# VH-VL binders against Uncharacterized protein C1F7.10: the designs that were tried, part 21

Target 1, 238 residues: Uncharacterized protein C1F7.10, of Schizosaccharomyces pombe (q09921)
Amino acid sequence: MIRILVINPNSTVQMTESVKSVLDDCTPPNVQLEYLTCPPEGPKAIECVSDGVRSAAVLMKYFEDHPPQVDAFLVSCYSDHPLVTTLRETYRKPCTGIMQASILTALSLGRKVSVVTTTKRYEPLLTDGIHAMGISDSVFAGIASTGLAPLELDSKPRAEVDALLARTALRAVNEMGADVICLGCAGMTHMAHVLEKAVGPNIPIIDGTKAGVELLASLVRMNLFTSKQGVYQAVGSD
Short names: E, the ipSAE of ESMFold2; O, the ipSAE of OpenDDE; V2, 0.75 times the mean of E and O plus 0.25 times the DockQ between their complexes.

## First folded at step 11 (VH-VL; framework fv_olinvacimab)

Design E5 (from C5 with heavy chain G99S; at its last look DockQ between E and O 0.04; V2 from the best seeds 0.00; counts 0 for: pae O 7.3 > 2, placed apart)
Fold by ESMFold2, look of step 11:
Structure E5 (fold): chain C 238 residues (1-238), chain A 124 residues (1-124), chain B 107 residues (1-107)
Amino acid sequence: as target 1 above (238 residues)
Amino acid sequence: QMQLVQSGAEVKKPGASVKLSCKASGYTFTSYWMHWVRQAPGQRLEWMGEIDPSGGSTYYNEKFKSRVTITVDKSASTAYMELSSLRSEDTAVYYCARSGYDFWSQYLTPLDYWGQGTLVTVSS
Amino acid sequence: NFMLTQPPSVSVSPGKTARITCRGDNIGSKSVHWYQQRPGQAPVLVMYYDSDRPSGIPERFSGSNSGNTATLTISGVEAGDEADYYCQVWDSSTDHVFGTGTKVTVL
């Protein structure tokens, strides 16, 4: 049984519950998912770089006090969150984040990846995070956003939001040159179906939470581990 | 139609406690945080604290942490705020307001709906 | 502790533009929200995430946020825009913080 810890790095329990509701229905065979919400001392949301740093600090203290008994770690935040590299530095076991897993999976399937999301506010931060992976614009088509604000999304009928997402996905394919799309959110399978219908059967749509679980499970099955030579060498062994 | 309806005005003596209510309707109560914000006469808005109704988790402004308690009754879609050891400086209008979490951006949403306010007067 | 400062008042003639500033250390890294409060009434959200308008707020309301200053701009000011205006931010260490408030007077 492969045990994967799915970590919500903010303290908002509703986010953990949403991710769990999606993943529990599609957990791979012989995998058990465990879920952790950042302790209440941590930030309720990750809205800037300093929030991510504070989030990681609280969680690393938590792990000092509660040593994890798992085979792999998934950071469930669609961002360049510092917990990913901090866990790799601390533990030999595999670790990734849902943004990183989605991009790596997409580039195994297509030539140019785009991320589809809702608000333009997120585009620069997410672009910087993807570039920090060493992913160049030669294989990254950019972020496609609906431009809808969150409260505007809440006020619109589902069908209108779906139509705008569909148009955004088509723009990513037809105008930005993407041949594979990542969802820029955590575990919203309804949205994957909307995009699949819009762009047709020849464009893969990647959910980063599902991709992260499958990637980590495969690394554990292959008896692979986080490198302990160089940047991630540990102080003390597992 | 979404609505936050607060309990009526109160007059208290210093040292007493007050417990205010805020009844929500027109939305799923447990999907949003409930906040309490006060405003002394002629003063700015001041955030006091919040509760996540689904699990009962609370966050308090450090200024009020020793005197404020926020609770919910999920079956009545009602939030409560109790302020103890009242003093004259606590004379204010007390508002409830809701916020949420945007799963796409992973950001907190603003205080998009407010109750009508409850005047609490503390006089000797 | 994170703090937000606004000018106490702004006077503007009908049809002109009111600019309400909100100053905070590195506020440009935060999501800024704005509330309108008419006398004797509860606050009403008029701008969020710096520049997004809630449903029902006219296009003449706009917002920006950069560096240490966020600004709510009301073009074509009308008498009905007379109110107190508050900026607000969530900060992970201080939690929710409101600005000092600005009274807009339409003369």
Scores: ipSAE 0.542, ipTM 0.838, lowest interface PAE 2.9, mean pLDDT 90
Fold by OpenDDE, look of step 11:
Structure E5 (fold): chain C 238 residues (1-238), chain A 124 residues (1-124), chain B 107 residues (1-107)
Amino acid sequence: as target 1 above (238 residues)
Amino acid sequence: QMQLVQSGAEVKKPGASVKLSCKASGYTFTSYWMHWVRQAPGQRLEWMGEIDPSGGSTYYNEKFKSRVTITVDKSASTAYMELSSLRSEDTAVYYCARSGYDFWSQYLTPLDYWGQGTLVTVSS
Amino acid sequence: NFMLTQPPSVSVSPGKTARITCRGDNIGSKSVHWYQQRPGQAPVLVMYYDSDRPSGIPERFSGSNSGNTATLTISGVEAGDEADYYCQVWDSSTDHVFGTGTKVTVL
C-alpha cells in the first residue's frame, strides 16, 4: 500500500474536507490517502506570501514532533508554496505541489500549457512560480482568468458562469495557443466539464490534485526519491 | 487603529522629481499590498502602481511605468512613490492605499484603507 | 482598454433611494468594488465583491452586478451620503480600473 500525505497548508479543516471530496473518488489502486490540516498555529487561510511561509514553518515544526509515516507528500495549494521546497530539502520521499504536478502532467500530453483560473491578481506571481520550475514561455502559454472570484462561481447565474468558463477556455486554446489546460483553482474542478465541452475532445484538462496523487504514486512505485545531490542536499533526513 | 499617514504637499517645476511617503501603522505592514492612486482636480481616481512589502514585488500602470518607482522601508513601515519628469498634468492629490490579498483565490481585496492624500502641484 | 462608465450625477431627495450604475463590457464577470469620496476627503470603501459591505457601512447600502452593469443602491438617503462614488475592478489588460465617478446630490 502506497501512503500519500495530502497536506492542507491552511488550518481550516473545511478546506481539507473539500480536497477529500475531490480525491476520494479518484484514489488509485493500492494507494491510501492521509490528510493533514495545518495546525492551528498556522493561518486559517493563506492570504499573502508571508502566510505561506508561516504555514510552511508551522508544518515543518509539526513534522519534527510528529515524524510522518508516509511514502510521499502532496501539498494541496496551487502555488509555488514554500512547503514543497522545504519538504524536498528535509526528506528523501517524493514531494510535489498540485501546481507542479499539473504542469508536469500537462507537459507529458502537450507542448503549450495554459492555466485557467478565476479572476486572479496573482497571475504574475503564479507565472513566476511556473518559470521557477524551469518552464519557458516556449511551452507555457500563460494564464487565462475567468474574471470571477471563487465565491462568484456559486453566486452568479449559472448560465453566465458557464459562458465565462467556456470563453476563458477557448481563449486559452484559440488565442494563447494552448493544447493542454490546467485547472488553477479548486473551485473550477467541479466545472471541468464546461471547459471540456467548450474546447472539445482534443484538449486534455488537468486537475492538479488528481495529477499529484498519480504522479507521487508512480514515483513511489518506481522506488524513486528526491535528489540529495543538488539543491535539496543542504538538509536531509529519511 | 489602522492608519496611513502621507507626507506633506509638494510644489515642483516641470521636469523635476517628487518622492512621497506613506507611513503605515496599526497593522502588519508586510501582510498587505500598498497602492498609489492619484486624482487630478475634478478628475477620477487613477491607479498608479502597487508593491508587496514582504517581497518587494512591484507592478505599475503602464501609463506611469517609465516614470514611477514604488519602494518600501519595512523597518519604518513606510512606502514611497517617486515620480520623475513631472508635467503640469501630474498636478493631483496622490493617495496611498492598502489592500489585502487572498492567496488561495489569488485575488487582491479592494483598497480598504487610504491615506489622507498629498497634493503635488507642478507649475513653472 | 477596459473602461467603466458612470453617470456624472444623481440627485435624490432625503429618504428616497439613489441608484448609481457602473457600466462595462461583461462587468458581471468581474468583482466590482465601490468607493465613497466626500468633498476634500480620501475615498472610503463602501462595497466590495459586488454586494459585500465593509464593517461600519450601513445596511442602506447594497450592491448588485450582472451583465454589463453594476449598481450601488443607497436606500433612505441622508445628507451625509452626498459624495462622489466610484466603481472599481481589476482587469488583466488595464490592471486596476476606476469608473468615471458619480456625484450624488441630496436635495
Scores: ipSAE 0.019, ipTM 0.486, lowest interface PAE 7.3, mean pLDDT 90
ESMFold2 (binder alone), look of step 11: mean pLDDT 92; pTM 0.941

Design E6 (from C5 with heavy chain Y101W; at its last look DockQ between E and O 0.75; V2 from the best seeds 0.00; counts 0 for: pae E 2.5 > 2)
Fold by ESMFold2, look of step 11:
Structure E6 (fold): chain C 238 residues (1-238), chain A 124 residues (1-124), chain B 107 residues (1-107)
Amino acid sequence: as target 1 above (238 residues)
Amino acid sequence: QMQLVQSGAEVKKPGASVKLSCKASGYTFTSYWMHWVRQAPGQRLEWMGEIDPSGGSTYYNEKFKSRVTITVDKSASTAYMELSSLRSEDTAVYYCARGGWDFWSQYLTPLDYWGQGTLVTVSS
Amino acid sequence: NFMLTQPPSVSVSPGKTARITCRGDNIGSKSVHWYQQRPGQAPVLVMYYDSDRPSGIPERFSGSNSGNTATLTISGVEAGDEADYYCQVWDSSTDHVFGTGTKVTVL
């Protein structure tokens, strides 16, 4: 039985429940998912680099006090969150984040990946996060968003939001040259369906939470581990 | 239409407690968080705390954490804020305001609707 | 503790542009929201996430945020724009913080 810890790095329980609702229906055979929400002293949202640093610090303290009994770690935040690298530094077991997993999966399937998201606000943040992985624009087609502001997104009828998402996905394929699409939001089965219908059967659509679980499960099945040579070498294992 | 209606003005003595109400209408009460913000005469707005009515989770400004309690009655679509051990510097207008967590952006929302305010006067 | 500072007042002639600044350390990394408060009234949201305009707010309101300064800009100022304006952020250490407030006077 492969045990994967799915970590919501903010303290908002509703985010954990959203991811859980998607993954519990799609858990691979012989995999058991465990869920963790950042303790209440951690940030209730992650809106800048310092929030991510504080989030990681709270969670690493929590793991010092509550050693995890799992085979792999999934950081469920579609961002360049520092918890991924701090877990790799601390544990031999495999660790990734949903943004990283989605991009790696996409580049196994297509030549040019685009991330489709809802608000334009994500575009600079996600672009920087993807570039920080060493992913260049030679294989990254960019971020496509509906451009809707969050309050506008919540107020519109679902059908209108779906139409904007469909047009955004078509722009990613037809204008930006993407041949594979990643969902730029955690745990959104509905968004995947809308995009699949819009772009047709020849464009893979990748959910980073599902991709992350499957990637980690495969690494564990292959008896692979986080490198302990170089930058992830454990420092002072007391 | 969407509305936040607050309870009436209060006059209190130092050391007393006050419990204010904020009744929401025109939207699904449990889909948004409720904040409490105060404004002393001639002063800036000051955030006191918030509650998620769906799960009852609360967050408080450290300045008030020992004296403030925020609760909800979901069946009445009403939020409450109780401030204890009142002092003269607690004289202010107290507002409720709607906000929350935006699922799509993963960011906190602004305070997009405000109640009319409740004046609390603390005098000897 | 995270703090936000605004000029106490800004005077502007009708039809001209008012610029209301909000200063905080590295405020450019935070989401800035703006509220208008007319005398004796509750605040009203006029800008959020730096530059997003809520429904019902005229296009002459705009916002920006970079470095240590966020700015609410009101072009074509009208008499009805005379009010106090507050910026606001959420900071993970201090939580929700409001600026010191700026009184806009339309001459």
Scores: ipSAE 0.561, ipTM 0.838, lowest interface PAE 2.5, mean pLDDT 90
Fold by OpenDDE, look of step 11:
Structure E6 (fold): chain C 238 residues (1-238), chain A 124 residues (1-124), chain B 107 residues (1-107)
Amino acid sequence: as target 1 above (238 residues)
Amino acid sequence: QMQLVQSGAEVKKPGASVKLSCKASGYTFTSYWMHWVRQAPGQRLEWMGEIDPSGGSTYYNEKFKSRVTITVDKSASTAYMELSSLRSEDTAVYYCARGGWDFWSQYLTPLDYWGQGTLVTVSS
Amino acid sequence: NFMLTQPPSVSVSPGKTARITCRGDNIGSKSVHWYQQRPGQAPVLVMYYDSDRPSGIPERFSGSNSGNTATLTISGVEAGDEADYYCQVWDSSTDHVFGTGTKVTVL
């Protein structure tokens, strides 16, 4: 049995439950998912880089006191969350974030990747995170956002929201040239369906949470580990 | 139609406690966080704390942490705020307000719905 | 502690533009929300996530946020816009924080 720790870097339990509701329905064979909510000392949300740093620090401290007994780590935040790097530095076990997993998966399927999101608020941070992966603009088509504000998802008619999602997905494909789309969030299955319906059967839509679990499971099955030669050699423990 | 209806005005003596209620309707009570915000006469809004009704997790302003208790009755879709050891400085209008977080961005949402407010007067 | 500072008052003639500022260290990296509070009433959300308008808020309300200053702009000011306005952010260290408030007077 492969044990993957799915980490919610927010201290908000509801966020963990939302992710769990999605992943529990699609857990691969011989994989057991464990879930961890950031301790209450961490931020209940992550709205900037400093929140991420705080979150990572709290979680790393937690792991010092509670050594993880898993085979891999999934950081369930669609961002370049510092916890990913710190876990890679600290442990030999494979670790990835859902953003990274989605992008890598996308690159296995196409050569022009777009991330579809709702709000534009965090587009710059996502772009920077993807660039930080070494992904050039020749491969990264950009982020397509619907322009929907968070509250509009609940206040606007469903048909209007879906129409905006569909249009955004089509824009990613027809205007931005994307041949693969990543969902820029965690656990939005119904939105994936809207996108799939809009763009047609030739464009893969990637959920980073699912991609992350599958990727990590594959890495564990291959008996692979985080490199300890180079950037992640500093702490190197397991 | 979403509404937050608060309990009536209170008059208390210094040292006493007050427990206010906020009844929610028109939305799924457990899907949103309930906040308490107060405003002394002629003063700014001041965040006191919040509760996640689904799990009961609470977060408090450090200023009030020792004196404030926020609770919910899910069956009644009602949030409560109890403030103890009242002092004259606690004289204010107390508001409940709905908040939450966004599933996509994981950002916190603004306080989009407010109760009508409850005046608490603390006087000897 | 994270703090938000607003001008105490802004006076504007009908039909003109009112600008309400909210200052905070690196506030541009945070989502700023704005609330309108008319005399004797509860606050009402009028802007959120810097520049998004809730349903029912007219387009003459707009918001921006960069650097150390967020701004709520009210064009074509009407008598009904006379109110106190509060900016608000969330900070991981201090949680929810409101500005000092700005009284907008329509002359």
Scores: ipSAE 0.495, ipTM 0.830, lowest interface PAE 1.3, mean pLDDT 93
ESMFold2 (binder alone), look of step 11: mean pLDDT 91; pTM 0.939

## First folded at step 12 (VH-VL; framework fv_olinvacimab)

Design G1 (from E1 with heavy chain Y101W; at its last look DockQ between E and O 0.74; V2 from the best seeds 0.00; counts 0 for: pae E 3.0 > 2)
Fold by ESMFold2, look of step 12:
Structure G1 (fold): chain C 238 residues (1-238), chain A 124 residues (1-124), chain B 107 residues (1-107)
Amino acid sequence: as target 1 above (238 residues)
Amino acid sequence: QMQLVQSGAEVKKPGASVKLSCKASGYTFTSYWMHWVRQAPGQRLEWMGEIDPSGGSTYYNEKFKSRVTITVDKSASTAYMELSSLRSEDTAVYYCARGGWDFWSQYLTPFDYWGQGTLVTVSS
Amino acid sequence: NFMLTQPPSVSVSPGKTARITCRGDNIGSKSVHWYQQRPGQAPVLVMYYDSDRPSGIPERFSGSNSGNTATLTISGVEAGDEADYYCQVWDSSTDHVFGTGTKVTVL
């Protein structure tokens, strides 16, 4: 049985429950998922680089006091979150985040990946995070944003939001040249179905939480581990 | 129509406690967080704390954490804030305000609806 | 603790532009929200996430945020814009923080 720890790096339990609802119906064979919400002293949201640093510090202290008994780690935050590299430094076990897993999966399937998300405000942070993986614009088509802020999304009927998401996905394919799409959020299978219906059967739609679980399970089945030769080599590594 | 209706003005003596209510209507109460914000005469707005009604999780401003308790009654769509060991400096208007989080970014939302405010006067 | 400071007052003639600043260390990394408060009334959201305008707020309201300064700009100022204005952020160490407030006076 492969045990994967799914970590919500903020302290908000509802956000952990959102991810769990997506994964309830799609856990791979012989995989057991365990969920952790950042302890209450951690940030209740991750909105900037310093929030990520604070959440990673709280979680690493938590793991010192409560050593994890798992085979792999998934960081459930669609961002360049520092917990990913901190866990890799600390443990031999495989570790990734949902943004990283979605992009790696996409590049196994298509030539140009786009991320579909909501407000334009997220584009610079996500773009920087993807570029930090060494992913150039030769294979990255960019972020396709609806342009709506959260209060606008909340005020509109779901059908109108779905139509806008559908048009945004079509822009990513028809105007930006994407042939594979990553969903730029954690959770909610409904949004994946909206995009799938809009762009048709020839465009893969990737949910990073599902991709992350499957990637980690495959790494464990292959008896692979986090490298301990280079930058992740630390005194006292497992 | 979304509405936050607060309990009426209160006059208290130093050392007493006060419990204010905020009744929500026109939206799903458990889908949003409830915040409490106060404003002393001539002073800025000051956040006191919040509650997530769905799970009961609370966060408090360190300044008030030893004296404030925020609770909800989900069946009545009502949030409460209790402030104990009152001092004259606690004389203020107390507001409830709605907030939450954006499921896409997991960012916190601003305070988009406010109650009318409740004046609490602390004097001997 | 994360702190936000605003000028105590801004005077502006009708039809001119009011600029209300909110200063904080590296505030450009935070999401800035703005509230209008008329005397005896509850605050009303007028700008959020730096530059997003809520439904019902006139286009003459705009916002920006970079470096150590966020700014709410009201062009074509009208008498009805006379109010107190507060900036606000969420900061993971201090939680929700309001600015010191700015009284806008339309002369």
Scores: ipSAE 0.631, ipTM 0.861, lowest interface PAE 2.0, mean pLDDT 91
Fold by OpenDDE, look of step 12:
Structure G1 (fold): chain C 238 residues (1-238), chain A 124 residues (1-124), chain B 107 residues (1-107)
Amino acid sequence: as target 1 above (238 residues)
Amino acid sequence: QMQLVQSGAEVKKPGASVKLSCKASGYTFTSYWMHWVRQAPGQRLEWMGEIDPSGGSTYYNEKFKSRVTITVDKSASTAYMELSSLRSEDTAVYYCARGGWDFWSQYLTPFDYWGQGTLVTVSS
Amino acid sequence: NFMLTQPPSVSVSPGKTARITCRGDNIGSKSVHWYQQRPGQAPVLVMYYDSDRPSGIPERFSGSNSGNTATLTISGVEAGDEADYYCQVWDSSTDHVFGTGTKVTVL
């Protein structure tokens, strides 16, 4: 049994539940998922890099007191969250974030990747995170934002929300030139279906949470580990 | 369709407590966070605290943390705010407001719906 | 404590453009929201995440945010735009913070 710790770097439990709702329905064979919400000392949201740094610090301290007994770590934040790097530095166990997982998966399927999200406010952070992966604009098609208002996914008529999602997906494909789309969030299965329906059967839609679990599981099965030669040469307790 | 209806005006003495209510309708109560914001006469808006109705998690403005308690009754789709040890400076209009977090960015959302406000007057 | 500073008042003639600023240290790294409050009324969200406009808010309203200043711009100002306007951000240390408020007067 492969044990993967899915970490919500936000101290908001509801966010963890959101991710859990996606993954619990599609847990791969021989994989057990455990979930961790950032302790309340951490930020309830991550809206800037400094929030991420604080979150990472809190969680790393938590792990000192509560050594993780898992085979891999998934950081459930669609960003270049510093916790990913810190975990890789501290442990030999494979670690990835859902953004990284989605992008790597996408690059296995196409050569022009777009990320669909809601607000334009999120675009700079996402773009920067993807560039931090060494992904150039020759491969990255950009971020497509729906322009949905906060929590409108719940308050607006479903048909209207779906229409906005569909239009955004089509924009990613037809205008931005994307041949693969990543969901710029920590999991909504319904969203994937809406996008798939909109763009047709030739465009893969990737959920980073699912991709992350699968990638980590594969790494564990291959008995692979985080490199300890270069940037992650510092080794902690496993 | 979505509406926040607050309890009526209150008049209290210094040192007393007040408990205000905010009844939500037209949306799934547990899917959104409820905030309390007050505004003294001629002053700016001041955030007091919030609650996640789904789990009961609360966050408070440090200024009020020792005196404020926010609760919910999920069955009644109602949020409450109790403020103790009232002072004359607590005289204000108190608002409940709907908030939450964005599913995609995980950013916190603005306050998109507000109650009509409740005037609390503290006077000797 | 994180603080947001707004000019106390802005006067504008009908049909002209009003610009309301909200200043805070590195506010450009934060999501800024704006609320309109008419006399005797509850606040109304008019801008969120710097530049996103809620449904029902006219296109005359726009927002920007960079560096230390966020700006709410109201073009083609109408009499009905006369109100107090508040910026708001979330900060991990101080939580939700409102600006000092700006009274917009339509001359």
Scores: ipSAE 0.681, ipTM 0.889, lowest interface PAE 1.0, mean pLDDT 93
ESMFold2 (binder alone), look of step 12: mean pLDDT 91; pTM 0.927
ESMFold2, look of step 14: ipSAE 0.554; ipTM 0.842
ESMFold2 (binder alone), look of step 14: mean pLDDT 91; pTM 0.928
OpenDDE, look of step 14: ipSAE 0.614; ipTM 0.863

